# VH-VL binders against Regulator of G protein signaling 22 (RGS22), part 46

Target 1, 129 residues: Regulator of G protein signaling 22 (RGS22), of Homo sapiens (Human) (q8ne09r852to980)
Amino acid sequence: KFSDLLNNKLEFEHFRQFLETHSSSMDLMCWTDIEQFRRITYRDRNQRKAKSIYIKNKYLNKKYFFGPNSPASLYQQNQVMHLSGGWGKILHEQLDAPVLVEIQKHVQNRLENVWLPLFLASEQFAARQ
Key: E = the ipSAE of ESMFold2; O = the ipSAE of OpenDDE; V2 = 0.75 times the mean of E and O plus 0.25 times the DockQ between their complexes.

## First folded at step 20 (VH-VL; framework fv_tezepelumab)

Design f6 (from g1 with heavy chain N57E; at its last look DockQ between E and O 0.84; V2 from the best seeds 0.86)
Fold by ESMFold2, look of step 20:
Structure f6 (fold): chain C 129 residues (1-129), chain A 118 residues (1-118), chain B 108 residues (1-108)
Amino acid sequence: as target 1 above (129 residues)
Amino acid sequence: QMQLVESGGGVVQPGRSLRLSCAASGFTFDDYNMHWVRQAPGKGLEWVAVIWYDGSEKYYADSVKGRFTITRDNSKNTLNLQMNSLRAEDTAVYYCAREYVWYAFDYWGQGTMVTVSS
Amino acid sequence: SYVLTQPPSVSVAPGQTARITCGGNNIGSYSVHWYQQKPGQAPVLVVYYEDLRPIWIPERFSGSNSGNTATLTISRGEAGDEADYYCQVWDTSSDHVVFGGGTKLTVL
């Protein structure tokens, strides 16, 4: 159903606004930055590195991905930690594309299974139908 | 209803200081990196500074580095710009702007005017 | 340091397509954002990440970016599109946000 929203740009942007009013913007922000990272060719090394470091610093911290409000369970957080080579490497290095793709998967799962159902049940969505 | 409201602008002599504030409401302020962008009368947009959501990183345009300090108070939902050693070329409307994703500014205040003259 | 170059003005007849260019060395490797500013108003984001649009921006607005040129395209231009338009990137080498000089779009 999330894929359906991606193709309905009007409802997608209403979904973005819904997340902001529910203090839950980080999931879609993280998803979007990773999606755009995936579009960068490997030849553009400086831009890929800068985007990877930006995503790491903004999202892969104790406030969001490795904290109590993470889209991932503690088990899944630990799996991502091991894929990245440990917390020390996360703090001091960029993240490889497979690690970012795994993170995006968990973020997308919460968008689809938690936020999208709440959005579709909202009065704002019903009023536009 | 999301709002960004700048304040603290005014007329000041060269060499003096001024402190700008930006009050944020209607969104989770500490999810977002925040910027100051200025525009001299009749001129284009000029970026001034950024502070990251947790205050951990700050970057400045070369024209203001060493004179301006960007800060935020997440407990009060405020962004601030301390401007020291003001010059005539600092005359501009100063906007606060929030960064949604990769340095894209999706919300802007209406600006506060700073005039450095006399 | 990194410079974005825009034409000072672009004119288009009503109903025609306007193209506003943003030139930069290897700008195709950057993520480009575009802003519209009407007189006396704050800028408004119209395109981000080259080709994404905020919800209130009609699909007549689109973007592209390759090589040394990013382009904002406004199809079926109308009087309400008259504004200054700015391109913008983050320059990783200087850790600066860089704006282009701005382009005044006139629909006549």
Scores: ipSAE 0.812, ipTM 0.909, lowest interface PAE 0.7, mean pLDDT 90
Fold by OpenDDE, look of step 20:
Structure f6 (fold): chain C 129 residues (1-129), chain A 118 residues (1-118), chain B 108 residues (1-108)
Amino acid sequence: as target 1 above (129 residues)
Amino acid sequence: QMQLVESGGGVVQPGRSLRLSCAASGFTFDDYNMHWVRQAPGKGLEWVAVIWYDGSEKYYADSVKGRFTITRDNSKNTLNLQMNSLRAEDTAVYYCAREYVWYAFDYWGQGTMVTVSS
Amino acid sequence: SYVLTQPPSVSVAPGQTARITCGGNNIGSYSVHWYQQKPGQAPVLVVYYEDLRPIWIPERFSGSNSGNTATLTISRGEAGDEADYYCQVWDTSSDHVVFGGGTKLTVL
């Protein structure tokens, strides 16, 4: 499962390459950025703020998370919007950690339920087993 | 399949202008921030500029601010660098690079040489 | 401006472990990326986000970061590892990508 990829850096990168060949790298990019955010200590305020804003600008837009091909359902998108304090805050403020974690959950869900099965079923994956 | 190809380099006199282009293929271009990085002969890497995936944000190195302009055309999968008021110290190989996550450059072009000389 | 400091050169015997350092004020708070560049070639990303590695990069390459020093470690050094290596960060205070000065690795 996805947890197995997290514990195997080599397979994680194979998964990354797999997604690249399918022009579907955004989910893993988003997940990775948020994961790295989660690893920043609370005392590193500047880094946390910068990375939060980076993630917000790159992923919380109509092209990706709030777009028609979002990893989140409309209901889930709405939940994230409310959790973030509304559109006004999304546009002008950094996102809090809980918001980012919620986003990552939805992204991970699509990774696990859509892309991971395809990856595991691929000939390339089989060849490495 | 992934490819970045720079063009537009050449020899130019100080004070003149030059326009570089980078043609991207093999990936969804408008999902990625794009960068220019340069390297003077025998020297290290120097970041030049970044443009966000949708062109909404641009940042420049202090050494080129006011003189260089980074742009992109997502409909044509092209990245551009307009270089004005060129100086001798702008002489370098100019690389276009794709940003994967948090300013990590996972793909680079082979570069195009720019020589500014009187 | 934020500055990353690398030793100009590092030498290692084949099969030995090379360590290339990158010094920066509180660099442990930054996400450090590393690049390899061989003569006449474009740079290649070898390590990103401290410990992630592209699939085409050998597992012999690893990164660490703490305090004021980031380190690229190349285990079981090979002749093919001879190259210039650059550390890199994004400086949030200046909105700049910052590269180290580069380190020439020689495998003797």
Scores: ipSAE 0.929, ipTM 0.964, lowest interface PAE 0.5, mean pLDDT 96
ESMFold2 (binder alone), look of step 20: mean pLDDT 94; pTM 0.953

Design f7 (from g1 with heavy chain T28I; at its last look DockQ between E and O 0.87; V2 from the best seeds 0.87)
Fold by ESMFold2, look of step 20:
Structure f7 (fold): chain C 129 residues (1-129), chain A 118 residues (1-118), chain B 108 residues (1-108)
Amino acid sequence: as target 1 above (129 residues)
Amino acid sequence: QMQLVESGGGVVQPGRSLRLSCAASGFIFDDYNMHWVRQAPGKGLEWVAVIWYDGSNKYYADSVKGRFTITRDNSKNTLNLQMNSLRAEDTAVYYCAREYVWYAFDYWGQGTMVTVSS
Amino acid sequence: SYVLTQPPSVSVAPGQTARITCGGNNIGSYSVHWYQQKPGQAPVLVVYYEDLRPIWIPERFSGSNSGNTATLTISRGEAGDEADYYCQVWDTSSDHVVFGGGTKLTVL
């Protein structure tokens, strides 16, 4: 399970390398940035705002989350767009924490259901067991 | 294999210009924000500039604002640094660096040396 | 701009634990990254987001960050760990990347 991977930092970084070799780094990058955003909700408002804007600009675009390579279905993409307050808000404002958490859920689902099984079945993973 | 290869360094007189280039290979270049970081001989690391993956956003260190311009050409997988009005304090090794997540530089080139002297 | 303060040098006996500090006002609210640089080489990322390690970095390297101090910990120090170490953040107030001044680790 993905939760087991999170508890093993060495295998987490092997998984990152696996995704690099499959040109699929964006899912884990997005997941990691949102996970760290969630940790700073007990911290500085400025850091929280800056990371929210960074995540929005890097991941919530036509190249990734709102495009053909998205971890989310078209229906789920539309739900996130409505939850964020629409395209105008996405372009010009930070995203609220619940929106980022919802995005992370879709990203985590693809990591767990698509990429993690392929990683666990890989020759590289088997050789280390 | 992933590579970042800087070029364009050399010895130049103060007030002159120099253009640095960084050739990227082995990864999807336009997925990543890119940085220049420099290091004067015997000194620590000093950040110079960032350009976002699509070229839409740029930030510069105060020491280079108005003199340096960061650009990228995603069709050629290249990052560039135009350095105008060069000064002695710009003497350094210039590194090209890839940003993985929140301003963490997970991959660096080997650097190109710029020397500004009379 | 935001200032990161590192000791200029740290010494540790072989097999012992080295701790390299990075001081900053409320640095615990920042995401801190650490780099190792050996003479004549480019820096390498050793810890990012305070406690994550790239694949090539031994588990002996770890990080923590709270209050006004971030710390890079290198357990079971060995000669191969001798290098300069830099902490780094993004300063949201200036929109700059900031590095600490660097710490020379010696294993003696």
Scores: ipSAE 0.832, ipTM 0.919, lowest interface PAE 0.7, mean pLDDT 90
Fold by OpenDDE, look of step 20:
Structure f7 (fold): chain C 129 residues (1-129), chain A 118 residues (1-118), chain B 108 residues (1-108)
Amino acid sequence: as target 1 above (129 residues)
Amino acid sequence: QMQLVESGGGVVQPGRSLRLSCAASGFIFDDYNMHWVRQAPGKGLEWVAVIWYDGSNKYYADSVKGRFTITRDNSKNTLNLQMNSLRAEDTAVYYCAREYVWYAFDYWGQGTMVTVSS
Amino acid sequence: SYVLTQPPSVSVAPGQTARITCGGNNIGSYSVHWYQQKPGQAPVLVVYYEDLRPIWIPERFSGSNSGNTATLTISRGEAGDEADYYCQVWDTSSDHVVFGGGTKLTVL
């Protein structure tokens, strides 16, 4: 499972490389950035704000999270939009932690249900077992 | 398969202009922020500029602000650096680098040498 | 401007552990990345987000970050590890990528 990758840095990086070879790195990039955001203490306001804005600009757009190939369903996209306070806030403000966590959940879901099975079924993975 | 190839370096007099290019291949170019980093002979690494994946945001080092312009053409998988009003201290190898997450550069070109000398 | 401070050089015997420090004001709040550069070559990312490592980088390389010091640790040092190493952060106050001055690692 995905949790197993989180506990094995080496396999996590193999998974990263696997996604790279399939031109599908955005999900893990998004997940990783949000995960690092979650590790920032609340007292580090400047870092949290900067990273939140970075994540918002890079992933919450029509190219990725709100795009046709989104890791989230239209319903889930709408939920995230409302959770964030609407499009106006998404465009001009940093995202709150709960919003980022919700985004990460959907991204992780696709990682776990789409890409991870492919990774685990790969010859490369088998060769390392 | 992943590759970044810089070009456009050369010798130029102070006050002149030079345009560098970086050709990217082997990945989805418009998924990544791109950077220029330079290194003067025998010196350390110095960040020059960043451009976001869609060109919406740009940041520059103070040392090049107002003189250098970073651009990209996602349809051609190219990153560019227009360098105007060049100075002797701009002499360096210029690298293009791909940003993976939060300003971590996981791929670099081999660099192109720029020499500014009278 | 934000400044990262590295020792100019570090020496280690083969098989021993090398530690390269990167000092910065409250650097523990930053995400620190490390690069290796050998003579005549482009830099190579060896550690990012303190403790993540590209698959092509040996597990001997690790990073830590706390307080005012980030550290790159290279266990079981080899001759091939001889290179310049740079720490790097993004400074949110100035919107700059900041590199340390670099550390030359010698394996004697």
Scores: ipSAE 0.905, ipTM 0.959, lowest interface PAE 0.6, mean pLDDT 95
ESMFold2 (binder alone), look of step 20: mean pLDDT 94; pTM 0.957

Design f8 (from g1 with heavy chain Y32S Y53S Y100S W102S, light chain Y49S; at its last look DockQ between E and O 0.91; V2 from the best seeds 0.00; counts 0 for: pae E 2.1 > 2)
Fold by ESMFold2, look of step 20:
Structure f8 (fold): chain C 129 residues (1-129), chain A 118 residues (1-118), chain B 108 residues (1-108)
Amino acid sequence: as target 1 above (129 residues)
Amino acid sequence: QMQLVESGGGVVQPGRSLRLSCAASGFTFDDSNMHWVRQAPGKGLEWVAVIWSDGSNKYYADSVKGRFTITRDNSKNTLNLQMNSLRAEDTAVYYCARESVSYAFDYWGQGTMVTVSS
Amino acid sequence: SYVLTQPPSVSVAPGQTARITCGGNNIGSYSVHWYQQKPGQAPVLVVYSEDLRPIWIPERFSGSNSGNTATLTISRGEAGDEADYYCQVWDTSSDHVVFGGGTKLTVL
């Protein structure tokens, strides 16, 4: 159902506004930043590296992905930690693409299972049906 | 709903200092990277500085590096720009801007005018 | 010191499609954002990440980005679209933000 939203740019932007109104913008921002990383061609090494570091610093921290507000369970957080090569690599290096894809999957799951149902049940969505 | 209100602009002599403030409301300020962008009269937009949401990472345009300091107080929802050793070329309207993804600026204040002249 | 190049002006007849270009080396690998600024007003975001639009921006505004050129397209141009338009990227080599020089759109 989240994939359907991606194909409707108008409703996607309404969903973004809904999350903003509920002080819950971080999931969609994280998802979007990783999606943009995935669009960068492999040959644009400097761009991919810089974007990976940006995503790591912005989202992969104790305030969001490794904290109480994470879209991932503690077990899933530990699996991402292991996949990245450990805390030392996370703190001081870029993340590899498979790690970012795994993070995006957990973020997407919360968007689909928590936020999207609330959005679809909202009065703002019903008024536009 | 969302508001960014700049203040602290004025007329100053070259070499003097000025401190700009930006008051934010209607959104979760400490989740957002914040920027200053300026525009000289009749000219285009020029990025000045960014401070990340946790206050630790800061970057500056080369034209202001070493003279300007960006800070934030997340408990008061305020962004600041300390402007030292001002030059005539710093004359501009200064905008406070909120970053969404990849340095897109989805909300801007109305700006505050800084004039540096003799 | 990444450089974005825009034409200084573009003119279109009412009801016609305006295209504003933003040139940069390998700009197709950047996230490109577009701002509209009317006289005496702050800039407003009209297109971001190439082709996304805030809710308050009409679907007449669209964007594309490939190779060395990003383009803002405004279909069915009207007098209310007269403004300065700026493209913008994040320069990853310096963590600086770069704006293009701006394009004045005239509808006539």
Scores: ipSAE 0.576, ipTM 0.879, lowest interface PAE 2.1, mean pLDDT 90
Fold by OpenDDE, look of step 20:
Formats: structure tokens, sequence, C-alpha cells
Structure f8 (fold): chain C 129 residues (1-129), chain A 118 residues (1-118), chain B 108 residues (1-108)
């Protein structure tokens, strides 16, 4: 399970390296950044805003989340866009927490259902058991 | 197999220009934000600039803003730093670095030395 | 401007635990990263996002962050750990990456 990796820092990093060798690091990076956002207290509005904008600029574009190889289906992409208040708001405003959480859900889904099984089936993983 | 290799350093007079380049290999270059960091002789690390993976966003340190320009060519896996109006205080080893998450730099080049002197 | 403050130097005996602090206003709310730099070499990321560690970095290296202080902890210090260490964050108010002044770790 993905939760098992989160509880094992060493294996988490091996998973990160695995994704790197498959040119697929973006999902874990996106998930991690959103997770870090979730750790920022509500009192620190500036930090939350900055992190939200960072995530928006890095991941919510046509190269990744809204691209052809998105971790989200077209339907899910449209849901996120709608939840965000449309393209105009996405381009000029920070993302709200619920939007980020929804994005993270889709990213985590691909991590868990696509990449994690491949990682667990790898020779490298077997060698460490 | 991850590698960053800086080039273009040298000795220049104040007021002159210099262009640094960083060649990236071993990873998907256009997935990563890239940074320049410099270090004056015997001094600490100083951040210079960042450029987003798709080039859509750039930020600069106040000390170089208006004088330095960061660019990238994703088709060539190259990062560049155009340095204009160079000053003595710009003398440093210049590193290119790859950002992983939240502005953490997980890979660095070996650096290229820039000396600005009369 | 946001400032990160590190002690200029820290000394430890071999096998002992070294702790390098990084002070900053409300630094506990920031993602703090740490770098090791040996003479004539480029910096190496040793801890990122407060307490995460690259796989090529020994488990002896760990990090914590709360309040106004982040700490890099190096357990079972070795001669090879002698280096300069820098903390680093992203400053939200100025849109700058900020480094600490660096700490020279000596293993006696």
Amino acid sequence: as target 1 above (129 residues)
Amino acid sequence: QMQLVESGGGVVQPGRSLRLSCAASGFTFDDSNMHWVRQAPGKGLEWVAVIWSDGSNKYYADSVKGRFTITRDNSKNTLNLQMNSLRAEDTAVYYCARESVSYAFDYWGQGTMVTVSS
Amino acid sequence: SYVLTQPPSVSVAPGQTARITCGGNNIGSYSVHWYQQKPGQAPVLVVYSEDLRPIWIPERFSGSNSGNTATLTISRGEAGDEADYYCQVWDTSSDHVVFGGGTKLTVL
C-alpha cells in the first residue's frame, strides 16, 4: 500500500528513485508538494498562498495535470477546473485547499494503481526483501 | 547518471557581460525547475535565479535583478544565465541546480568560476 | 528580507552526535532543506522538507523543524562528515530562495 511507503522513509526514497528512472517523477512531486501544503497552518496565510501558487504554476498546466498524460481523466480535469472557478481564476488566483486535495487524490490514485505495483514487482524491490 | 555541467565562466572587467550555460543529462529536463546558485570565494551560498520547467515563470535575487536573465532550451536540455553589467561582487563559482520539491536542490553541477576584476 | 541564522561552527568528537541549528522567524512553517559542502566540491542535499533524506545519504543524517528553529542532526559523527552545512528555505514574502550563513562542522 502507498501508506506503507509513507511510513518507511527509505522505501519511499527508493520509490522516488524508481519513478525517476522511468521519467515519471511528477506524480510523486505533486503529491508531496500538496501534502506539504496541507501541513501549513491556517494562520500562515502567506505561506499557504505562496505554496498554492507554486503548485498551480508547476503542475496545473497543459504539460502535466491538463496534459495528454495527466493523472486525471478528462472528466476529472474538468471537475477540477470547475471546482477552481474556471480558467480565469486558475491563471490569476491561488488554489483553494479543496482543489488541491482533489488534485492530490487523482495523483495518488495513479501512484497507487499504476506505479506502486510496478515498483513492488521490480527486481530491485525484491532484492531488498 | 544524473549530470549537470556548467560552462562559460572566465575573467571579465566590470561592466562587461558573460553568458553561462548548463548542460543537463540523465533526467527529464523539462519536468524540473532549474536554479542558479553562486558562491563567492570563502563565502556562503547565494541564490541567484529560478526558471520554471516550461519557462513560464522566473524569479531573481535582488542583487542581480535587472542585470541577469535566466533562460532555458528544453529541446537542448540547456539552462543559461546571461549576466550583464557585471560587478566585482558578482565574482563567484556559479552552480546550476535541479529542483525536486519545494525548492530543494537534489542535483548540482560542478560549478564554473566567474571573476570580475579590473 | 528573511534571514536564516546558523552558528559559524560546531565541533564534535567522533561517534558523538552533532546538531546544527538554523534560526528563522516562524521557520517551522517553512520547508527547510539542508546541504553538505566539502572543500572544492559542490553542495550535496542531505535533508529536504524538514526530515526527508535522499537514499544515498546515510540514515545518520536527520532533520527536524519547529517554532523558530530547524535542526540538522548527525549521529555517530565521522571524520568524513567534516564539512560546511547550509540550511535553505523559500521566502514567501520576497519570492527568494534563502540560504543560511553556513556552519562548519569539525570532527575532533
Scores: ipSAE 0.510, ipTM 0.879, lowest interface PAE 1.4, mean pLDDT 93
ESMFold2 (binder alone), look of step 20: mean pLDDT 93; pTM 0.956

